# Ledger of designs, part 19: VHH binders against Malonyl-S-ACP:biotin-protein carboxyltransferase MADC (madC)

Target 1, 317 residues: Malonyl-S-ACP:biotin-protein carboxyltransferase MADC (madC), of Malonomonas rubra (o06926)
Amino acid sequence: AKWTELQDKSFLEATARERAVGIVDEGTFTEFCGPFDKIYSPHLPLMGEAIEYDDGLVAGVGKIGKKPIFVISQEGRFIGGSIGEVSGAKMVKTIQLASDLYEEMVSEKPDLPEEMRPAVVISFETGGVRLHEANAGLLAHAEVMDQIQNCRGRVPIISLIGSRVGCFGGMGFVAAATDVIIMSQFGRLGLTGPEVIEQEMGKDEFDASDRALVYRTTGGKHKYIIGDCNYLAADSIRSFRETTTAVLQKPMEEIETFRRIGSMEKIKEQIELVKLSVSLKPKDSMDVWAHAGNENPESLINMTLDEFLAQAKRLKA
Key: E = the ipSAE of ESMFold2; O = the ipSAE of OpenDDE; V2 = 0.75 times the mean of E and O plus 0.25 times the DockQ between their complexes.

## First folded at step 5 (VHH; framework vhh_8dlx_2)

Design b6 (from a3 with Q107K R109P; at its last look DockQ between E and O 0.20; V2 from the best seeds 0.00; counts 0 for: pae O 10.8 > 2, placed apart)
Fold by OpenDDE, look of step 5:
Structure b6 (fold): chain B 317 residues (1-317), chain A 124 residues (1-124)
Amino acid sequence: as target 1 above (317 residues)
Amino acid sequence: EVQLVESGGGVVQPGRSLRLSCAASGFTFSSYYMHWVRQAPGKGLEWIGNIYHSGRTFYNPSLKSLVTISRDDSTNTLYLQMNSLRAEDTAIYYCAKGTPLYEALTKGPSFDYWGKGTLVTVSS
């Protein structure tokens, strides 16, 4: 599809590559280790599994204006977006390249204009590590997080969560470690998938087939209210692009204030929120919403995004 | 002409520490990030880590706890501190100059110049 047409495409329904190409300016995206490079997991064939030559992860570089944008985009359709050795290495290297470029740029021009500061954008769609490469996947998570930490104060890292699979497992931690999280109302973020929760707690306690419940616990609206998500975008590549662009116009110092963790102050805030949650003994997320100051929490569920953003109150520690 | 000359290698007992040096010339040393790599007998090249002009460092996760990279821009010297050396650390150690990143977009390599290397042998 043409880039202009791609902008109107649902972020939820888009492919990893469409998300990657669409998030940067038209014609600027260059893919690393694309399908034609035939870089795939050596383990999958041995296990009789299907392979993709990009190992289910799109990585590359483009631009938004003068800003180099290193893009990582996970493909949930490939083994649930699970991370292996190759895809993990691609993530690590892409973040590293952003860091290296920043250092090179400031070496040439110490007073680097903010508009030229490199950034990393990660579109998440994953359940975590793949069983076939569990050890490699686990290490990949750790390495990615290490690279993210090394980018602090230098290269902003933006999480995009609006995919069908959502962002779960270890990648939930990875997303939490980034500077800014942008979700749609259809995005989902968590550590444990709903099916696993059901398995552990029982269907009576948590029915994974109850989609409304699932979204109240992990969905964009909920995450926005409780502060795990910074921004909500509409379900379109355009909306995610526009939101990302707006965020990246901010200076690095301001972007860092959007972090959920990484400072003692943030840790204390999180601790207080945990204490609050325990004290409230909520039966449902709506109880938490009410506590945040939403007088009619049920009305938020089916509210349009615009109405929601205009009215919804966020939880305060 | 770019030149990198490693020194400080030799025979050392297990558990000991060793500091390697790399003397750089022929380019503006302070403007480039630098790398350490090694090659054990019969094995491929292994990346150890790098240091940027700002002094920030990145390490191979498998070696991070055992190595420290530093630089002195006034003397155009790169250093590799290695602690608690093991037999498996026996290798030729190379310093390498970082390449402009724009080349990585097309070609891929992270380094464009290498020293001749210095041999480190860890043996009791």
Scores: ipSAE 0.008, ipTM 0.259, lowest interface PAE 10.8, mean pLDDT 87
Fold by ESMFold2, look of step 5:
Structure b6 (fold): chain B 317 residues (1-317), chain A 124 residues (1-124)
Amino acid sequence: as target 1 above (317 residues)
Amino acid sequence: EVQLVESGGGVVQPGRSLRLSCAASGFTFSSYYMHWVRQAPGKGLEWIGNIYHSGRTFYNPSLKSLVTISRDDSTNTLYLQMNSLRAEDTAIYYCAKGTPLYEALTKGPSFDYWGKGTLVTVSS
């Protein structure tokens, strides 16, 4: 598909590669280990043992304007064994390269313009509790978290959640650690998948086969209202790209204010939001939305993005 | 002007070790991947490995157990330690500065500046 046609493609339906290519400027994406590199990889001297073609994770670098954008786009979910270790290492090395580039650029130009600051964009797609992650996959989560921490204040890291599988399991914690989370209404974010929620709560309280309920409790509109994500985008590559671009135009110190963890002040804010959510004892996200001040919460479900953003009220600590 | 000067070559007996040095000037040494490359008589160039300022190293898998690359940013010096040398390790050894990282990532690594090389001969 042509890049311009890709811009109108549903982010939910796009492949990992389509999401990666479409987020950056036309013609600028270089994949570190793509199909054209099957027998030979020119990135081996820089990626080392992290290189593997056909590993289920698309990683590369492109540009938005003058800004180098390191893209990590997941295809499917982490599965135990060699796939988990290789995909995790590739993610770690890609974030490390973004930090390395930032250091190179600042050493050559100490007054580095904000529009040239490198950034990382992670398009998550990982499954829920039905599959446990292997030991190598768990180690990869910790290593990715370390790299995210090492980038703080230097290289902004943006999470995109709108793919078909969603962002569950250990990668939910990884997404929470990044600077900014952008979701579409169809994006799903959670610690565990809907089937485990059903087992722990029973079908009377949560029915995992009810797709509308799953979207209302893990989906982007709900996560936006309760403050678990920073921005909503429409379900198109264009909308995610435009939202990402707008966020990355902000100064680094402003971007850091969007983080949900990493300071005592932010921890206190999250604790108060959790206390509020627990005190509501909700069986349905509609109760939470109503408590946030949305007098007709069901009407929000089918609103366009612009209507939703103009009308929806968010929980306050 | 970028300058790279290799030293430490010479004749060594098989089974012995040798450390090569590369003195660098004319660029911010700590900001770049630095490489070692060699060329045996009648052969093409063979990439040995590289190192970035963080100390991260990557090696040609066929040479990984035989070599160690290190750097001293305070003296702008790159090192190659070679162990258990064999006759096939006879080559001219070059240090090289990589292109800026973004270019290396998008066009593949290349070596925009090379030293004159230092000859290592492994012979009885």
Scores: ipSAE 0.532, ipTM 0.741, lowest interface PAE 1.1, mean pLDDT 78
ESMFold2 (binder alone), look of step 5: mean pLDDT 79; pTM 0.789

Design b7 (from a3 with G98D Q107K; at its last look DockQ between E and O 0.12; V2 from the best seeds 0.00; counts 0 for: pae O 10.6 > 2, placed apart)
Fold by OpenDDE, look of step 5:
Structure b7 (fold): chain B 317 residues (1-317), chain A 124 residues (1-124)
Amino acid sequence: as target 1 above (317 residues)
Amino acid sequence: EVQLVESGGGVVQPGRSLRLSCAASGFTFSSYYMHWVRQAPGKGLEWIGNIYHSGRTFYNPSLKSLVTISRDDSTNTLYLQMNSLRAEDTAIYYCAKDTPLYEALTKGRSFDYWGKGTLVTVSS
């Protein structure tokens, strides 16, 4: 599809590559280790699994204006977006390249204009680590975390969560460690997938087939209210791009204030929120919404995004 | 022509410290990341650490407490300070130049030039 047409495409339904190409300016995206490079997991064929030559992860570089944007986009259609050795390495290297570019740029011009500051954007769609590559996948998560930490105060890292699979497992931690999280109302963020929760708690306690419940627990609206995500975008590549662009216009110092962790103050805040949540003994996320000051929490569920953003109150510690 | 020349190696007793130097020429030293690697007898190459343009350093976690990397861009010199040397630190130590960024973006990051190395022998 043409880039202009791509902008109107649902972020939820888009492929990893469409998300990657669409998030940056038209004609600027260059893919690293694309399908034609035939870089795939050496383990999958041995296990009788299907392979993709990009190992289910699109990585590359483009621009938004003068800003270099290093893009990582996970493909949930490939083994649930699970991370392996190759895809993990691609993530790590892409973040490293952003960091390296920043270093090179400031070495030439210490007073680098903010508009030229490199950034990393990660579109998450994953359930975690591949069973077939569990050890390599775990290491990959750790390395990605190291790179994210290395980028602090230098290269902003933006999480995009609006895909069908959502962002779960270890990548939930990875997302939480980034500077800014942008979700759609159809995005989902969590540590444990709903099916696993059901398995552990029982269907009576948590029915994974109850989509409404799942979204109240891990969906964009809920995450926005409780402060686990910073921004909500509409379900379109355009909306995610526009939101990302707006965020990246902010100075790095301001972007860092959107972090959920990374300072003692943030940690204390999170601890207090956890304590509050426990004290409320909520039966449902709607109880938490009510506590945040939403008088009719039920009305938020089917509310349009615009109405929601205009009315919804966020939880305060 | 790019040249990297390591020096400072020799025989040292366990527990002692040693400082290695790498003299660089033939390229804009200040514009590149530089690395230290080593190869013990009968073993593969081991990455020690690197130093960025800004002076920021990264180390192999297994060696971090024992090594410090620094650079002097005015003299085009890379340094490796090693403390509390052990027998297992016996190796040929190499300095390596990082791949240009544009090449890293297209072909992947690597080391494009190496010195001839300097031998460090830790022995009682």
Scores: ipSAE 0.005, ipTM 0.290, lowest interface PAE 10.6, mean pLDDT 88
Fold by ESMFold2, look of step 5:
Structure b7 (fold): chain B 317 residues (1-317), chain A 124 residues (1-124)
Amino acid sequence: as target 1 above (317 residues)
Amino acid sequence: EVQLVESGGGVVQPGRSLRLSCAASGFTFSSYYMHWVRQAPGKGLEWIGNIYHSGRTFYNPSLKSLVTISRDDSTNTLYLQMNSLRAEDTAIYYCAKDTPLYEALTKGRSFDYWGKGTLVTVSS
């Protein structure tokens, strides 16, 4: 009964564990607790670091159908969703486990059915690395990026962004590097965070405390229009689960075509587009939507998700 | 049914070498990772190392310089070469078939299939 009720829960309001449990099939989630060095497997030498129980990150494995799903779900209610050395290591090792399982499965069945292919789902809730924070956060971002590269062509990685804190800082770049980004209209995705944008632009030109402005520049509708996210979901665990499930039914070859970052040049272009988008005055966000082909861009702000998806046109390169 | 039979144990002098064998049957040996594990008198199990179907090996860091694991897929046989043996290497040595990773992650760490072991005694 709890899993069924969870499906209607707001993704914005859900805890990291609720998001993790609710994304996979009922009864299938096993949370990773304790050090990975207690696992007897060919992968033991790759898992030397201890992972504490309460480190602000829920990680585990479940299923969607026959497909093993490795889940990483960040806890924003814990220390504002800051990434550290321990939670970073847990994230890295969880992605590595998905890759390891894929290799094991292919070694036993070279023609692995797509329905059996492992996947990674990352539910972001983080402000990223703050100014003057320790190097551990920056190292964790780099190590996660290495694991995402290791999974390319083998294990699809799906980003979910709809939690209260959003996905900012270096984790915005990590999310962009994954294969698919699913956002709700309440999700926020940025490269440097709203406070850094205010620092660069001055408050009289961009006010991070203005929630309408923040939603327009980092929010799901804007990101969908400019192509930074691939899919919009409603604010419910059910909608994120259904969207994730539909994406994972696609062949790996098709999933790879959704990737926005495939070279350093594309990464630099994404950074430049984010800078341009947030450096514009509030009206200028509407100009971006108009350039995407939306004749009445302001009308999109208040549309329901269904209305928006039926009418919104996305920016083409 | 999976069967693993260790052999080659016995009494050996310190500083000498010993090669253990493990005969496997009841599964496609060439498709699975294999492990060696030991248990010294009055102690818990100690993982020695493993070997992938590709031949790649990984070892317990404390034993890395002293052991070599190999396999012969044509005879379904796993081997453990031990060198520079010490009194502390006295133990029952077991071979084990790897538990599939998903099962290991969801049920905790275990080796579901391992043999009765072979005793190695290192004594002067």
Scores: ipSAE 0.391, ipTM 0.708, lowest interface PAE 1.7, mean pLDDT 76
ESMFold2 (binder alone), look of step 5: mean pLDDT 79; pTM 0.793

Design b8 (from a3 with Y33W Q107K; at its last look DockQ between E and O 0.50; V2 from the best seeds 0.00; counts 0 for: unsure alone 63.6 < 65)
Fold by ESMFold2, look of step 5:
Structure b8 (fold): chain B 317 residues (1-317), chain A 124 residues (1-124)
Amino acid sequence: as target 1 above (317 residues)
Amino acid sequence: EVQLVESGGGVVQPGRSLRLSCAASGFTFSSYWMHWVRQAPGKGLEWIGNIYHSGRTFYNPSLKSLVTISRDDSTNTLYLQMNSLRAEDTAIYYCAKGTPLYEALTKGRSFDYWGKGTLVTVSS
């Protein structure tokens, strides 16, 4: 079984398509694809004109149990690069379809069972310097953020960050705006929250030395300790799938409590955690981990995932 | 029993406008996306466009500037506004119900019911 072999594959090394197929139940993934040809295609009315099969973004729908799962899986810095406009439209459209399906289902059954609620899973892989993403991706940022807001309270959106390129620039803020962030220790997540917005909008000058320091502390264990991500998974498709499945079995009301931003209180908490992280003026993550209450922070570096989760203390504002 | 009944067709002069209606029954109209399609004499079906329950619309690129699709969920009615009609717009116009979205996305079948159509003849 090819799907079964994918489950043991490293999430870090997997392709965008392998991550997308492996996250949902075996045999359930339908990729949104099909080059427009000279004859009418049934996909055109569903996806609109902007969807392309080989644009570097894998989008589709599958299932986990009875729950429809809309998957967006990035390959490289397609949204943040000079050709990201097309991939951005595909991302927006996929989230719109998840919302449309939710509305269809609730209209037919107002007390929709939680096990049938549609969800979105985004596997981020976007690189490049923040300046390039700001220039190329500003429109895509706004449109994606609109769709995330439209899904609040209705369609949970789960971020997966464990690919080799990581999640940087404006897409770091997009990830922070989703309901839940799952990382592996190899995942890299850049700046999240208001600082990314302010810099990309040109409102406040950001200290370059503080940026470099924050950049060096982008890994999953660090992000878990400082509260930038909700869950750690091992570096396998299986572990990301199992963690995603466990999160999605929770009622929507509970899932919303994991959100990093989306209320004034959550934004304030995130700002305080970032301020604390930089106010220590540390050269590496160990000073921050110690401040979080980890008596021997160096010992956490080489722990297995299970050992780390049992031992590690997380930063409190 | 799903029923879709188109109306508003007839003979119209070139350059004029025409509004078609589609009365829907037998399903929860507000829950589903809806389509207009047409068939000119001796030709195959041509998809005109659709509208989601939210009001979001998509159009065949070749017709984008000539048509507008709207819906009134309080009367279960779908509309097609056509402007600047030309002889080549002569066709039977059909209203179609969108297949439930999950099935449409996974099996590639966009329509599950449509009406008998209404004839529009554009002639001097």
Scores: ipSAE 0.596, ipTM 0.818, lowest interface PAE 1.1, mean pLDDT 78
Fold by OpenDDE, look of step 5:
Structure b8 (fold): chain B 317 residues (1-317), chain A 124 residues (1-124)
Amino acid sequence: as target 1 above (317 residues)
Amino acid sequence: EVQLVESGGGVVQPGRSLRLSCAASGFTFSSYWMHWVRQAPGKGLEWIGNIYHSGRTFYNPSLKSLVTISRDDSTNTLYLQMNSLRAEDTAIYYCAKGTPLYEALTKGRSFDYWGKGTLVTVSS
């Protein structure tokens, strides 16, 4: 599809590549392939030519205005978006390249204009690690998190969560470690997928087929209220692009304030919120919403995004 | 004008170590990633490794020789330490300036300037 047509496409229904191409300016996206793949993977001797395959992850670089945007986009249609050695290496490499570019730029111009600061954008669609590559997948998560930490204060990292599979498993932690999280109301973020929860708790306690319940526990609206995500976008590539662009107009120092963790103060705040949530003994997420100051929490469920953003109250410690 | 001048090459016995140097001028050395490549007689160019601005290094996993790349930005010098040299390491060794990284990523060109090279001969 043409770039202009991509803008109106549902983020939920889009492919990983469509999300990657659509999030940056028209005609600027370059997908990573070739000799650089061999340079960044410490496991290349073991991977052979496999590193040249997509492995369910699109990575590349484009621009939003003058900002280099390194894009990582997971494909949920490929083995559920599970992370393996190759896809993990691609993620690590991409983040490293962003860091390297920043270093190059500031070495040449120490007073780098904010408008030229490189950024990383990650569109998540994953259930976690690939079963047959579990160990490699776990290591990949750890390496990605190390790279994220390395970028702190230098290269902003933005999470986009609006895909069909959502962001679950270890990648939930990865997303939480990024600077800013943008979701749609159809996005889902969690550590444990609903099917696994059902398996452990039983269907009577948690029915994974109950879509309403799933979204009340992991969906964008809920995550927004409890402070696990920073922004909600509409379900379109355009909306995610616009929201990302707006966020990246902020100075790095301000972007860092959107983090959920990374300082003792943030950790304490999160702990207090968790304690509060537990103390409420909620039967449903709606109880938490009510506590946050939403007088008619059930009305939020089917509310339009605009109406929701206009009136929804967020949980405060 | 960009200049890269390699030095330190010569004849060395197998098992020995050798340190090559590359003196850079004509550009802001600290602003660029740098590379080492080599060309053995009758063979194509082989990438050895590189060093980024941060000092992070990457190496060709296929190399049998132990190599370490380092840089001194205060003297605009790139180094290649080679240990346990073998006959197969006989080659002309080149220092190469990295292409601006964004250009490298989008145009696929990693190098824009090369030195004249220094010959390393490993023989008994």
Scores: ipSAE 0.668, ipTM 0.851, lowest interface PAE 0.6, mean pLDDT 90
ESMFold2 (binder alone), look of step 5: mean pLDDT 78; pTM 0.790

## First folded at step 7 (VHH; framework vhh_8dlx_2)

Design p12Y (from b3 with F27Y)
Fold by ESMFold2-Fast, scan of step 7:
Structure p12Y (fold): chain B 317 residues (1-317), chain A 124 residues (1-124)
Amino acid sequence: as target 1 above (317 residues)
Amino acid sequence: EVQLVESGGGVVQPGRSLRLSCAASGYTFSSYYMHWVRQAPGKGLEWIGYIYHSGRTFYNPSLKSLVTISRDDSTNTLYLQMNSLRAEDTAIYYCAKGTPLYEALTKGRSFDYWGKGTLVTVSS
């Protein structure tokens, strides 16, 4: 009963910990505590040292079937999900651990089945770098990118974007560098947050409080049409878990083809697409959807997810 | 079968250095992190440190200035270099194979196989 309740919970409204626990198989999530160097110390069980490691980011490992899943789940309730020294280091180390486990496993068994290889899942909920820790936060972004590169072709990394805060700023580029992006229609992805766009353009041009406008320009439907997310999930932990599970059944070779950013040219293209989608007013947003091959873009705004996906076959370029 | 054989112990005078060795067999040595642990007479186990397959090391803060852990994957050998030995360093020194990483992370077990140990006596 509790598991079913968790699975049916809104992904948007869930806590970071609920998203982490719910994305992997029931009962398999183990949250990392303390500095990672102490996780391997025999002193931890004996001394019972309680070290506060929660810096607005939940990290741990669980399983989907036989596949170890390293989970990073950002918490928007903690300083808007901003990345600082501890949270940044925690994120970097979690991805490194997945790579380390992969090396250990294939060294022991060169013919290791792909179904047993580690994977990383990152649930994003961040507006960017913490100002009072800006240097550490910026270094963390760079180090995360290095770890993603180390995993390329070996350990799949999946981005989940369905949280209230969304994924903005430097973490938008991090998400784009992962192998797969899964969004809900309520997820938001971009280089600049809606409030900053409103401040620069003025409310007459872009009203950040206009929920429909924001979802039209940074939301999952728009990102799916322009090719900036690979899959759309319903707003439930269950839907994100089922979509993630289906993706992880694919060979690594196929998963690699889903990346939007693999080269400088693709990075530049994505920056321009984000700028375009963010700068357009409601009427102008219709032009982007029309350009993507939809003859009746006005009808898309109010469609349910199921209705949208049924028509999306004609819209995907 | 996994086997770990420590060597290099013996009687050593205070202030001197000593290097211990651990010969490993029965598993892919280069794939696993390795620990050194000691037990002084009448006391519990004291973790010294570990070395990851990459050569990256982690030490008990109380002992960091006194020891260096290294490995030679070509010979399946783990080393513990000890400097400035004191009477309180008298102990049986064990090498231990790290628990497979996933088990270490989820079960809290840091090591799964131990050697029989080698005795180090620091005395005049």
Scores: ipSAE 0.607, ipTM 0.781, lowest interface PAE 1.2, mean pLDDT 77

Design p13R (from b3 with T28R)
Fold by ESMFold2-Fast, scan of step 7:
Structure p13R (fold): chain B 317 residues (1-317), chain A 124 residues (1-124)
Amino acid sequence: as target 1 above (317 residues)
Amino acid sequence: EVQLVESGGGVVQPGRSLRLSCAASGFRFSSYYMHWVRQAPGKGLEWIGYIYHSGRTFYNPSLKSLVTISRDDSTNTLYLQMNSLRAEDTAIYYCAKGTPLYEALTKGRSFDYWGKGTLVTVSS
């Protein structure tokens, strides 16, 4: 498909590859079609058998303006987007490559403008670990988290959640660890405030198994109101691309303030929101929206994105 | 002008160890990943491994247990440590400068300059 036609395509209905190609500038996306361990080897025939690389996850690099963008785009049409050994390794190595490029570029030119420094964009579409590869999938989640932590303050990582399958299970925690979460109203995120706190602090300090109803609602408008996502985009590749571009134009220190976890101040904020939820005892999202200051919360359900953003009130700690 | 000068080769007996050096000049050595490559008599080129400026290494799986790549950015020097040398390790060993990473990823070129090599002969 032509890139300009991709811009108007529903993000929800798009393939992983369409999302990847459309999020970066026209003609700039280079997909990593072989194993990453082969990228730096000029003598592949002497390395033994090639590993199969097609595992339902598109990875590559492109540009937005002058900024190199490493793209990871999960494909829900392949085993529900579940993470296995190959797909997990692709995610780990793609984030690691972004970090490597950052180090090379800044080492070579310490005064390199922020707009020329690398970033990572992850389009989530997964329920979590692939059961028949559970050990490898779980290890991959841990390794992805390690790479994300290695990028903090150096390479911004943006999560896009607008796919039909959504972002659930272990990948919800991965998304929470990134710097910015952008959702559409049709996006689904299984992450909860209590689970974010448990992931950061550890279960011994905070056990998230008791969840308030407010945190079980997965949709973009609800996540926006309770602070579980930073930005809402319309359901088009164009809207996700434009929102991502606007975010990446911000200074790194500002981008870091959007992170769901990563500092004691953010953890304290989430703890206060959990306390509020417990005391409020909401029966559905409308109770929470009303408490946030929305006098007619039902009216927000069918609003266009622009109307919603102009009128909606968000929860405060 | 990029220059890479390998040294440390020679005749060594089987089972012994040897360390090769590569002196780099003409570019910011500390900013680039670096490769070691070898060519045995009558055979094609065999990639040994690379090392990032961070010190992280990746090796040819066939050689991983036998070699260690390291670097000293203060002296612009790349090293290849070889242990338990075998007759089949006889080769000319080359140091190579990695292609800038974005270019390597988008154009598929892994390295852009290499030295003249140093001969290692494993023989009793």
Scores: ipSAE 0.608, ipTM 0.775, lowest interface PAE 0.9, mean pLDDT 80

